VH-VL binders against q9h9l3. Designs and how they scored, part 38

Target 1, 176 residues: q9h9l3
Amino acid sequence: PRKMVAIDCEMVGTGPKGHVSSLARCSIVNYNGDVLYDEYILPPCHIVDYRTRWSGIRKQHMVNATPFKIARGQILKILTGKIVVGHAIHNDFKALQYFHPKSLTRDTSHIPPLNRKADCPENATMSLKHLTKKLLNRDIQVGKSGHSSVEDAQATMELYKLVEVEWEEHLARNPP

## First folded at step 19 (VH-VL)

Design x45
Fold by OpenDDE, last read:
Structure x45 (fold): chain C 176 residues (1-176), chain A 122 residues (1-122), chain B 107 residues (1-107)
Amino acid sequence: as target 1 above (176 residues)
Amino acid sequence: QVQLVESGGGVVQPGRSLRLDCKASGFTFSTYGMHWVRQAPGKGLEWVAVIRYDGRYTYYADSVKGRFTISRDNSKNTLFLQMNSLRAEDTAVYYCAKGTYRYDYTGYFDYWGQGTLVTVSS
Amino acid sequence: EIVLTQSPATLSLSPGERATLSCRASQSVDSYLAWYQQKPGQAPRLLIYDASDRATGIPARFSGSGSGTDFTLTISSLEPEDFAVYYCQQSYDWPYTFGQGTKVEIK
């Protein structure tokens, strides 16, 4: 448990039409849900679309935001050597321009026992919001204010805990 | 029920210092940004400062930069405003206000305290 | 800073009448605009946020509209308890700013 963390990132749109997803916030919590890291991050390129409805990122968040290169170093230092839990975590790693070992990665969007527990098709990709409501009876990502990466990371960790024993055994028998 | 109770207001001379406290209850204080907003007698509202839930992000109005410091103690559910080098124009009712969004420091003020009066006069 | 200008300065109406209050921003604030009500000797109370969303517990007679630079608060039928000062506030950029207020008084 001490070697397990959950991560959630928020991205904004950069590039000519805002199609490039750039890291704008990263939150990391420990096994108990305590915040280890939570920073707003300044992309290296001009922000074209804050995607606030989904990201929760606003213009004023960027005033004292941490430059991407610095933030990336801080985040990687925290993640190194740990089991990293996330939801659709490949997007987070992509935004971080970082590759975490597959054997140390847990993606709650691809855990069949978790979907089964939520009475969903095992091979379907369910949203974090849906799973959190169904299994934790908790509402996240409510309203028009966008997501909270802290809440999402906490929810992700709580969901994983529900299937941790079963899934870890499965992975031990079937290493990625 | 959300409650915010300010204290520490009073009469002080120009150039002196004063610290305001705001005790919060009825919500998870450590997960919300907090603001100070002031209102001079017979005047409108003026935003003063904001602090994020963990104290790592702060921002100030230009009128108070370098003189005022916003801080918090989450273990005591208390917000603070340290006011130094006070001026006559700082005379106002100071309100503690709760931010609307969890783990953020932007947005609006969905709950307010009753306010505490600060009078700066020679 | 973004300047918010409210009009009219004073609105004199009778109970049951419709009240229309305006708030103009010096530059676009998208929909990041709120309305507050303040009665004498009391703290402000949040009425509307995100230009048109009613805060918890706010009666349906209060409604907000607008985007960009022009916003309106409407009270469909004034109740005796609605006579107060109303402020708009933008959360688009630092520093946060308020309008100078509109006083709704009894005719």
Scores: ipSAE 0.932, ipTM 0.960, lowest interface PAE 0.5, mean pLDDT 96
Fold by ESMFold2, fold request of step 20:
Structure x45 (fold): chain C 176 residues (1-176), chain A 122 residues (1-122), chain B 107 residues (1-107)
Amino acid sequence: as target 1 above (176 residues)
Amino acid sequence: QVQLVESGGGVVQPGRSLRLDCKASGFTFSTYGMHWVRQAPGKGLEWVAVIRYDGRYTYYADSVKGRFTISRDNSKNTLFLQMNSLRAEDTAVYYCAKGTYRYDYTGYFDYWGQGTLVTVSS
Amino acid sequence: EIVLTQSPATLSLSPGERATLSCRASQSVDSYLAWYQQKPGQAPRLLIYDASDRATGIPARFSGSGSGTDFTLTISSLEPEDFAVYYCQQSYDWPYTFGQGTKVEIK
């Protein structure tokens, strides 16, 4: 049976005026929510804006961070051949400079049955925080220190499990 | 409800080694960074070391780098400090401290143990 | 490393008075500053984190302010249990450092 993981990334600002989003943390959890990977990643370009209030990344995290090229190799080895779950996952793949097969990709920001369970419009893009509170009765992204990619990846996996049977059946009938 | 209990302190000669243990309860130990902070008798506080929730990241004060090793066993809810090549200036009460933020190792120390005294003298 | 200098070294006051404690950093620490209280024979207790946020269970008479290099802990009306030593601590950069302490004692 095909293994499933959830991923979440945190980005910092690089490039002109810090507008480019570059990978600075990546967390991957298994189906049970156990952490498989959680590393701080040093972007190849100078960090202009840590974006700490959202990313949770500070200069201290970069001191022993893994260079992007090495981290990318480690991450892709974990993702290969697996169903990968994320929330707005296209942003994570963009930061990784990677395209995962669509047939193996699950995005909790765009699953109509999940929105329906949350009593939200089926086509709306709902935040991870909102879905987690409504469907899991759990608060994530609490406080002023930024997001935790581990907590976010764990919440994403738990949300997917709520609709896994229905959504996997749907995708089998409607290949991407 | 959070409880941190240090043990392993005692009197030891210079150049010798000692291991401190910190047993944790009342919180999910495996999701928080942990710190050691020490206080020499009659003196202020000195941060010693940190270890991330999963043990993958550590950092040390310059005064102990190369001599002390911080480690943890999440299956036993226990934090360790291995102290080698002890010097008189290492004499202090050693506190185990819980980091404030889940899945991080930066921040502050929201809960502290009672401390264990290490005395290094001939 | 970042040096935190606390003033005054000793603050002698009576219950009911306002205490104002200062912590000055050798470089900007943004708002990454905490205050701890320590009574004789006890471990420190976190009072304030992120310069101004009270930790769980800390009475409203404790407040923190400041950013950059200058920080203040204020105890609006001293209670008998507030006579202790107070330390500031920065988490801006490695290694983490503490100030040398301010003793608040009964006059």
Scores: ipSAE 0.833, ipTM 0.921, lowest interface PAE 0.8, mean pLDDT 94
Fold by ESMFold2, fold request of step 20:
Formats: sequence, structure tokens, C-alpha cells
Structure x45 (fold): chain C 176 residues (1-176), chain A 122 residues (1-122), chain B 107 residues (1-107)
Amino acid sequence: as target 1 above (176 residues)
Amino acid sequence: QVQLVESGGGVVQPGRSLRLDCKASGFTFSTYGMHWVRQAPGKGLEWVAVIRYDGRYTYYADSVKGRFTISRDNSKNTLFLQMNSLRAEDTAVYYCAKGTYRYDYTGYFDYWGQGTLVTVSS
Amino acid sequence: EIVLTQSPATLSLSPGERATLSCRASQSVDSYLAWYQQKPGQAPRLLIYDASDRATGIPARFSGSGSGTDFTLTISSLEPEDFAVYYCQQSYDWPYTFGQGTKVEIK
């Protein structure tokens, strides 16, 4: 039986005008929502825009942050061989400079049965905040202090559990 | 309701050590950052140290760095301050304080304990 | 280290009067500024955080304003229980610092 984890990342702006999204926090939780990893990550490039109202990242978090190369190695070791659940997870993998096997990837932003449960069009891309409120009656990303990647990863796992049996069976019949 | 109860204060000689404890209740201790803040008699407030919800990140005021260690035991809902090489200027009431934000260690102090007095003197 | 300078040191007023307390930072702290109240023999109590947001259970007569380097705590109509020492605190950068306090006392 294959282990399942959920991941969420927060990004800051690097590069010209701060438009490049670079990894600044990564949180990984197990099936029960226990925190397996939660580190602040120092991008290899100068941070131009902390994007704090969304990322929750402030310059204080970077003081003892783990350099990107080291953090990436730690994170990939945790993800190897596991089913990885995320929301719009392509963005997380892009920030990690990593591609996880499609057969082991679950993206709650692209699961039609999950949208149906939320009374949303199956083809719509719904925000994590919206799905969490509708399906779990829980508020995440509250206030203007930014997102918590721990809370977001936990919510993502709980959302997946709502459709896990149906979606795993679907994927077994329709391999990516 | 949130409660924070400090203990371990007392009178000690310079160069000696003390450990302060803070027992927490009324909130999920393991998801909040915790702080120590001190106040010398008749003086203002001085921030001492912080520890993240999981203990992985800490930061110290320069006045105590290398001498004090903040730690926590989430299974016992307890925050600690190990105070070594105490000096007269460490004389203060020591408060434990709850951080405002879940899964972080930055921010403000929304709940405080009653404080415990540490006196470093002859 | 960011220095917070509060003024005045002492504010002598009567109940019902408006109190205005100032906190000036040695560099910009954006809006990462809180206000605390402390009565003799008691722990501080959070009043305002993020410059202007009222903490849970704090009466509407307390309000905060400001950004950058200049911040104000206003008590619109002093009640007897408001006579205390008030501290500002920044959370913009390590180490966190407090102002030296403003004592609001009965005239």
C-alpha cells in the first residue's frame, strides 16, 4: 500500500520586477495531517517582492532559512515513491524544479468529482479557499497576513479524501 | 479561555542558572509560536526569545544570546527558558506570551502569563 | 535594532477626555506595530495589532493609526480602567522591540 502525502508551497518574487516565482516555504503533511516537513527556504536569487499578503513570507523568515539546494534535496527524498496530493500542484513542482510521476500525482484543482461535490462545473478551476469552505466548512487563508502552507496542505489532503475511493478507481481504469 | 502559568523564578547568585516553565491551556499549544518577554522592576518591556510551533526555529535578543535557551514540549503543553550565566541585569519579571498566528513564529503577543520574578543578586 | 520612541512620557487627563499617544520608529516598520496596555502588578494586554486592528474583546474607544515610522493610539473617551502604561511594539524585524511606555494617569 503506497503512502500518500500532501504538499503546499509559498513563493516569493525574484528576477526582474519580482515576476519570477521562487520557493520560500514548503510544507508536507501525511495522510492524517501530521506535519512531516515545514521549512522556510532561501531562494538562490535576490528576493525582490516577498508577496507577503499571499505568501505569508516576511524577511524574518529568511534569516535562518534553508538554502534552496539543500531544501530541495530534503523535500524530494520525502516525495520519492509516494502519491503526492496538491492544489494546482504544477506550480509547486515548477518552484521545486522537479517533475513527479503523473501516476503518483493528485491535483485537487483538476478533479471533476470534487467539483461536483462543491456544486461547481466539472471543468472549472476552483480555489483551495473556496473548495475548503464549501466542502469542509472551514476557513483558510483568513485575514491579510498571508497563507499558511501547513493549513493549506492539510486542507488539500482532507479534500482529496472526499473523493479518494472514486478517483483512485478512476485512475486505475484510466492510467495517466 | 487561554491560560499561561509561569514558574521557576527565584533569587540566585550571578553566574548561576535557573529554568523557567510555562504551562499552557485553552488553545492548541502545538500550532502557535511562543515567546518570553521580561520587565525589569520599574522598567519597560524587553523581548527575550521566540520558538516556532514545532520548535524548529528560534531567535534571541542579543542581550541573552548564547546564555539562554528557549525550548518546548508540545506533549506537555509546556514552554521552557533555560537561563545560564545569569547577570544582575537579567533581574526581571519573566512573562511567557502566545504568538498571534498559527504555524508561524512572527507577529505579536495576544495572551500573556502572570509572570515569574527572577532576582540575580548577592 | 529598531528603536521605538513613545511620547509623551506621561499624559495626565481626566475621565471622559480624549487621549492621544504617539510611537515613532527609527526606521519604517510598515504596519507591523502593536499597542499593549499594562496596569500595575498585571501582565500587558494586547489592544491593537497591525497598526489599526483591534484585538479580541477590546472596546471601540481604542483605535490605532499610522504606517511607516509614525503611529498613534487614540482613546476617544477615557474610562477609569484606562489609566495605565501603554507600550508600542514592532514585529517588522528581529529583535522585536518595545517603546519605553507612556503613562496615562488621573489628573
Scores: ipSAE 0.842, ipTM 0.924, lowest interface PAE 0.8, mean pLDDT 94
Fold by ESMFold2, last read:
Structure x45 (fold): chain C 176 residues (1-176), chain A 122 residues (1-122), chain B 107 residues (1-107)
Amino acid sequence: as target 1 above (176 residues)
Amino acid sequence: QVQLVESGGGVVQPGRSLRLDCKASGFTFSTYGMHWVRQAPGKGLEWVAVIRYDGRYTYYADSVKGRFTISRDNSKNTLFLQMNSLRAEDTAVYYCAKGTYRYDYTGYFDYWGQGTLVTVSS
Amino acid sequence: EIVLTQSPATLSLSPGERATLSCRASQSVDSYLAWYQQKPGQAPRLLIYDASDRATGIPARFSGSGSGTDFTLTISSLEPEDFAVYYCQQSYDWPYTFGQGTKVEIK
């Protein structure tokens, strides 16, 4: 049986007016929610906007951060061969400049049975915050301190577990 | 109830070493950053060092960099400060302090121990 | 290194009076500033973080204000337990630094 991990990333603003999203933190947890990887990542470009209210990233985090190219190698080594769970996971893979095999990718923002459990439209793209509150009775991404990619990755794994049997069966019948 | 208990203080000669321990209870130690903060007798507070919840990131005040090492053992809920090449100016009460934010090591200090006295004298 | 300068060094006041404590930073620290209270023989206690947010269990008579370089702690009506030393601390940049303290004493 193939091992499963959950991933979440935080981005900062680079490029003109800080509008480009660049990877600044990546957290990976195992099936039980234990942290396998959690690094601050230094973008190759100048940071224009830390976006701290959402990213939780401040300049102190960047002082000893791992350069993007090195961090990317470390992260991809962990992800290779595993089922990777995320929320709107395309954004995380884009920030990593990486595409994981679709057959090994699980996106909690696009799982109709999960939306059904939350009493939400099955084809809607629901936020992690909303699903976590509805289904786990837990508040994440609260206040002005920014998101925790560890907390978000852990929530994403717990959400997937709620529908894991049903959704894995669905994917076996309907290969991506 | 959060508790932090420092130990290992004492009187030592300049140039010698000491190790401080801080035993934590009442919270999930392995999810919070931890700090050392010191206070010379009759003086103000000086931040010394920080370590992230998992031990992967540390930072030190310039006054102790290269001489002190912060570390932690999450299986024992214990924070450490290894102090080498001690100087008279290191004489202080050393406080163990809990960081405010889970899965981070920046911010403020919401819980403190009662401190352990380190005296460096010849 | 960011220097925090507190003023006055000592406030001599009576219970029921308003205390106003100042903390000035050598450069902008945005709103990354906290206030701590320390009584003799005790560890500091967090009062205010992020310039103006009260820590859990801190009475409403404590308030913080300011941003950038100028910050104020106000105790609207002093209680007997409020006579202590108060420190500001910035978390804007490494290394973290404290002000030298303001002692609030009974007149």
Scores: ipSAE 0.835, ipTM 0.920, lowest interface PAE 0.8, mean pLDDT 93

Design x45
Fold by OpenDDE, fold request of step 23:
Structure x45 (fold): chain C 176 residues (1-176), chain A 122 residues (1-122), chain B 107 residues (1-107)
Amino acid sequence: as target 1 above (176 residues)
Amino acid sequence: QVQLVESGGGVVQPGRSLRLDCKASGFTFSTYGMHWVRQAPGKGLEWVAVIRYDGRYTYYADSVKGRFTISRDNSKNTLFLQMNSLRAEDTAVYYCAKGTYRYDYTGYFDYWGQGTLVTVSS
Amino acid sequence: EIVLTQSPATLSLSPGERATLSCRASQSVDSYLAWYQQKPGQAPRLLIYDASDRATGIPARFSGSGSGTDFTLTISSLEPEDFAVYYCQQSYDWPYTFGQGTKVEIK
């Protein structure tokens, strides 16, 4: 079986009004939750909005941040050939300007059995915070300091593991 | 409870080296950034250096850059400060301090050690 | 570097009185400002972070306010154990810097 990793990215606002979401941090963990990659990333354009309340990204994180192009290469090397687990992962891939094969992608925001397990509507899009609290009895994204992509990636992986067997069987029967 | 215990302080001559250790307990050391902050006798606090949880990010005050090295051994829950080319103005109580935010290296210092005195004197 | 200037240098008050300490930054630090208490022979203790959030275990009589360049630490009613030196610290930019401290002493 292919190796599985979980990814979570934080984005800041660039462009004239800060409406462009640019990658500013990426964290990748393995099946056990061990951090494989965790870097702050310097966008190619000037940051207008750090979105710190959500992203957790601060100005001082950019001092030694890895340039986007370099970081992207590093990240893609890790993701290639892997089953990539994420929450609302399309946002992460968009920020990375990369699209992983659908057959190798697992989005915990679109796994009905996971929602069912959390007593949520199967076709609803639940937040990572909510699912993590309900299913793992753990609080993430606490406070006003923004998200931790490492914690979020770890939580994402743990959530997926709860439904891995069922979901993988489903996917086997219904390839994307 | 969070505990930080510094050691390694002492009296050294200018130009010499000294290594400080900080043993951490009571929290998941490997998930927090750690700082060194010093205080000269009768003076205020001066931030010295920071190291991220995995050691991949470090930053130093200009006053110690090129002379001091912050490092850590997560397997031993220990923070280090290697001080080279010591100067009289490096005389201070050196505190290790826990970063506030998990998996970050920015923010504040929510727990401090008791400090270890470093005296640089000829 | 961002310079933090605290005032007054010394504040002489009696137990039960209100203490107001000021910290001014040379440039905006948004809300990335903390306050620490240090008693003689002891390590500093975090009181307030993010300008107004109390650290764990800090009594309600301690409060922080302000944003940008002007910050205030208020002790609503001084307890005997509150007489100490107080430092502000900014975490807005490297290097992190502290104010020079305000000594709250008993009148």
Scores: ipSAE 0.932, ipTM 0.960, lowest interface PAE 0.5, mean pLDDT 96
Fold by ESMFold2, fold request of step 23:
Structure x45 (fold): chain C 176 residues (1-176), chain A 122 residues (1-122), chain B 107 residues (1-107)
Amino acid sequence: as target 1 above (176 residues)
Amino acid sequence: QVQLVESGGGVVQPGRSLRLDCKASGFTFSTYGMHWVRQAPGKGLEWVAVIRYDGRYTYYADSVKGRFTISRDNSKNTLFLQMNSLRAEDTAVYYCAKGTYRYDYTGYFDYWGQGTLVTVSS
Amino acid sequence: EIVLTQSPATLSLSPGERATLSCRASQSVDSYLAWYQQKPGQAPRLLIYDASDRATGIPARFSGSGSGTDFTLTISSLEPEDFAVYYCQQSYDWPYTFGQGTKVEIK
């Protein structure tokens, strides 16, 4: 059976006025929630806005961070050939400058059965924080210290497991 | 209840080595950054080193760089400080301290051990 | 390194009085500042983090304020157990540093 991982990324602001979103942390967990990869990543451009309130990234994290090009290579080796689960995962792939096959991609922000389990409209885009609280009775992204990409990746995997059998069968019948 | 218990302190001559252990319980040790902080007798606090929850990232105060090594064994819930080339100015109570944030190594120290005394004297 | 300077060195007060402790940083640390209490023969105890947030189990009489370079710890009405040494600590940049301490003692 094909192996499954969950990914989450944190971004900082680069470019003029810090408006470009650049990858600064990437966390990947396995099916059991064990951490496979968790690195701080140095963007190729200077960081203008750490966005710490949301990203959790501070300048201390960048001191020994892995340059983007090297980190991207490491991350892609882990993702290749695997089912990759994420929440609004297109943002993570955009930050990685990467295409993953749609047939191997699972996005917990776009799974109608998951929304239904949360008593939410099936076609609504629900936040990871909301779904995690409703379906797992767990608080993530708490406080003003920013998000943890490890916690978020772990929550994403646990959410997917709630609908995994149904959704994998649906995708087998309805290939993207 | 979070508990941190340091051990391995003692009296040692300058130039010698010593290893400190810190046994942790009451929290998921493998998800928090850990620190060493020291306090010379009658003096204030000095931060020594940090290690991330998985051991991947470390940082050291300049006063100990190249002489001290922080490490951890998550299977034993234990933090270590290997102290080489000890000097008289390393004499202090050494505290093990838990970082405040899961899956990070920046921040503050929300729980502390009671410390272990290291005395470096001729 | 960021130097934290605490004042006064000693604050002599009676139970029930308000204590005001100051910590000044040699450069801006934004709001990345904590306060610790240390009683004789004991390890430090976290009181306040992120300049103003109380740690778990800390009584409401403790409050922190400030940002940038000027920070204050206030104890609104001193209890007998509050007579101790107080340290500030910045987590803005490596290496982390502490102030030299303010002793709060019985007048």
Scores: ipSAE 0.832, ipTM 0.920, lowest interface PAE 0.8, mean pLDDT 94
Fold by OpenDDE, last read:
Structure x45 (fold): chain C 176 residues (1-176), chain A 122 residues (1-122), chain B 107 residues (1-107)
Amino acid sequence: as target 1 above (176 residues)
Amino acid sequence: QVQLVESGGGVVQPGRSLRLDCKASGFTFSTYGMHWVRQAPGKGLEWVAVIRYDGRYTYYADSVKGRFTISRDNSKNTLFLQMNSLRAEDTAVYYCAKGTYRYDYTGYFDYWGQGTLVTVSS
Amino acid sequence: EIVLTQSPATLSLSPGERATLSCRASQSVDSYLAWYQQKPGQAPRLLIYDASDRATGIPARFSGSGSGTDFTLTISSLEPEDFAVYYCQQSYDWPYTFGQGTKVEIK
């Protein structure tokens, strides 16, 4: 079996009205929840909205942040060839301007057995916070300081592990 | 309960070095940024340095840049401040302080140690 | 660096009275401002963060207000244990800085 990592990214708003989501932090953890990567990232364009209440990103995080192009290279190097687990991971990949092979991607926001385990509709898109509380009895994204991509990545990995066997079997029978 | 205990303070001559330790307990040390803040006798508070939870990010006050080094050993729940080329104006009580937010090195100081006195005098 | 100026330098009041402390920043710090209390021979204690949020265990008589450059710490009714030095601190940008402090003393 391939090595598995979980990723979570925080994004800020760029562009004329801040509607463009630009990568500002990326955290990657291994199967055990150990942090493999955690960097603040400087977008190529001016930040209009830090979205701090959600992203946790503040102005001072950008002082010595890693330029996007460099960070992207570092991140891609880590992700290449691995099964990548994320929650609503299409947003992370979009922010990275990178698309991981579908066959090697696991999105915990689209795993019916996970929702079933949480007594949620199988085809619903549940938040990471809700699933984490329900299935792990853990509170994440608490307070007004914004998200922690490290905690979110760790939670994402733990959630996936709950359904890993079943879901991997499903994917084997139904390759994407 | 969060507890921070500084040690290593004392009297030292100018130009000498001193290392301060801060032993942390009562919280997951390896997930918080840590700070040093000092207070000269009868004076106010001065932020000295910060280190991120994994030690990868550090920032210093201009007054100590190039002379002080903040570091940590998460396996020992210990924060360090290596002070080199000490000056008389470095005389102060040095506090270690816990950062407020998990996996963030910004914010405030929600818990403080009792402080350790460093006296630099000839 | 961002300079924080506190006023007054000393505030003489009696128990039960209302205390109002000011902290002014040389530039906007948004709401990234905290207040600390320090008693003689003790380490500072966090009272307020994010300008108006009370830290854990802090009595309701302590309140913070303001944004941008002007901030206020209010003690609605002074208790004997509230006589101390109070510092404001900004976390908007490096280096972090403190005000010079306001001493609240018993009249």
Scores: ipSAE 0.932, ipTM 0.960, lowest interface PAE 0.5, mean pLDDT 96
Fold by ESMFold2, last read:
Structure x45 (fold): chain C 176 residues (1-176), chain A 122 residues (1-122), chain B 107 residues (1-107)
Amino acid sequence: as target 1 above (176 residues)
Amino acid sequence: QVQLVESGGGVVQPGRSLRLDCKASGFTFSTYGMHWVRQAPGKGLEWVAVIRYDGRYTYYADSVKGRFTISRDNSKNTLFLQMNSLRAEDTAVYYCAKGTYRYDYTGYFDYWGQGTLVTVSS
Amino acid sequence: EIVLTQSPATLSLSPGERATLSCRASQSVDSYLAWYQQKPGQAPRLLIYDASDRATGIPARFSGSGSGTDFTLTISSLEPEDFAVYYCQQSYDWPYTFGQGTKVEIK
């Protein structure tokens, strides 16, 4: 049986006018919500916009940050062979410049049974904040200091557990 | 109720070492960054060092870099400051301080201990 | 290293009066500034963070304002327990620094 992890990333703006999203933090938790990895990551390009209101990343975090190439290697080693859970996880993989096998990927923003439990349209793309409030009675991403990728990864794992049995059986019958 | 209790202060000669402990209770210690802040007698406050919730990231004031080491044991809810090569100017009350934000080590100090006095004199 | 300069050094006032304390930074710290109160023989207490947000349990008579380089702590009507030393602290960049303090004392 494969082990399962949840991932969440924070991105900063690089490139022209800061419009490119580059990885600046990555947090990975195990099934029990224990932190396996939580590093600040220095993008290979100059940071134009920290996007701190959403990312929670400040210049202080970059002082001892791990260079992107090194961090990517560490992260991919953790993800290899595991079921990886995330929310809108395509953005995380894009920032990692990585493709994880679809059969081992779980995206809580695209799980119809999870939306149904939240009394939301089954095919709607629901925010992590909304699902967490509705289904776990917890507030995340509060205030103006930015998101916590650790809290977000932990919430994502707990949400997946609510539908894990049903969704794993669905995927076994309907391979991606 | 958040409590921080420092211990390990005392009188030592220059060049000697001390270790300070800070026992924490009333909050989930393993999710917050922790700081040391000191105050020389009759003087203002000086930030000394920070450690992230998991011990992975630290930063030090220039005045102590290379001589002091901040560390933590989350299983014992305890923060440490190892102070080596002590100098007269290290004489101060040392405060343990809790960071304001979960899973971060930047920010402010929302709870403080009572402090422990370190006196470095011949 | 960012230097914070507080003024005045001492502020002598009576209970009921308004206190205005200034903190000036040697460079912009955006809004990453806090204010602490310290009474003799006690640890500091956080009053204001992010320039203007009151910490938990801090009375409404305490308010903070400013951004960039100029910041103000205001105590609208001094109570007997407010006579103390006040420090500003920036968290904009490493290392974190404090101002030298403003002593608010009974006239």
Scores: ipSAE 0.845, ipTM 0.924, lowest interface PAE 0.8, mean pLDDT 94

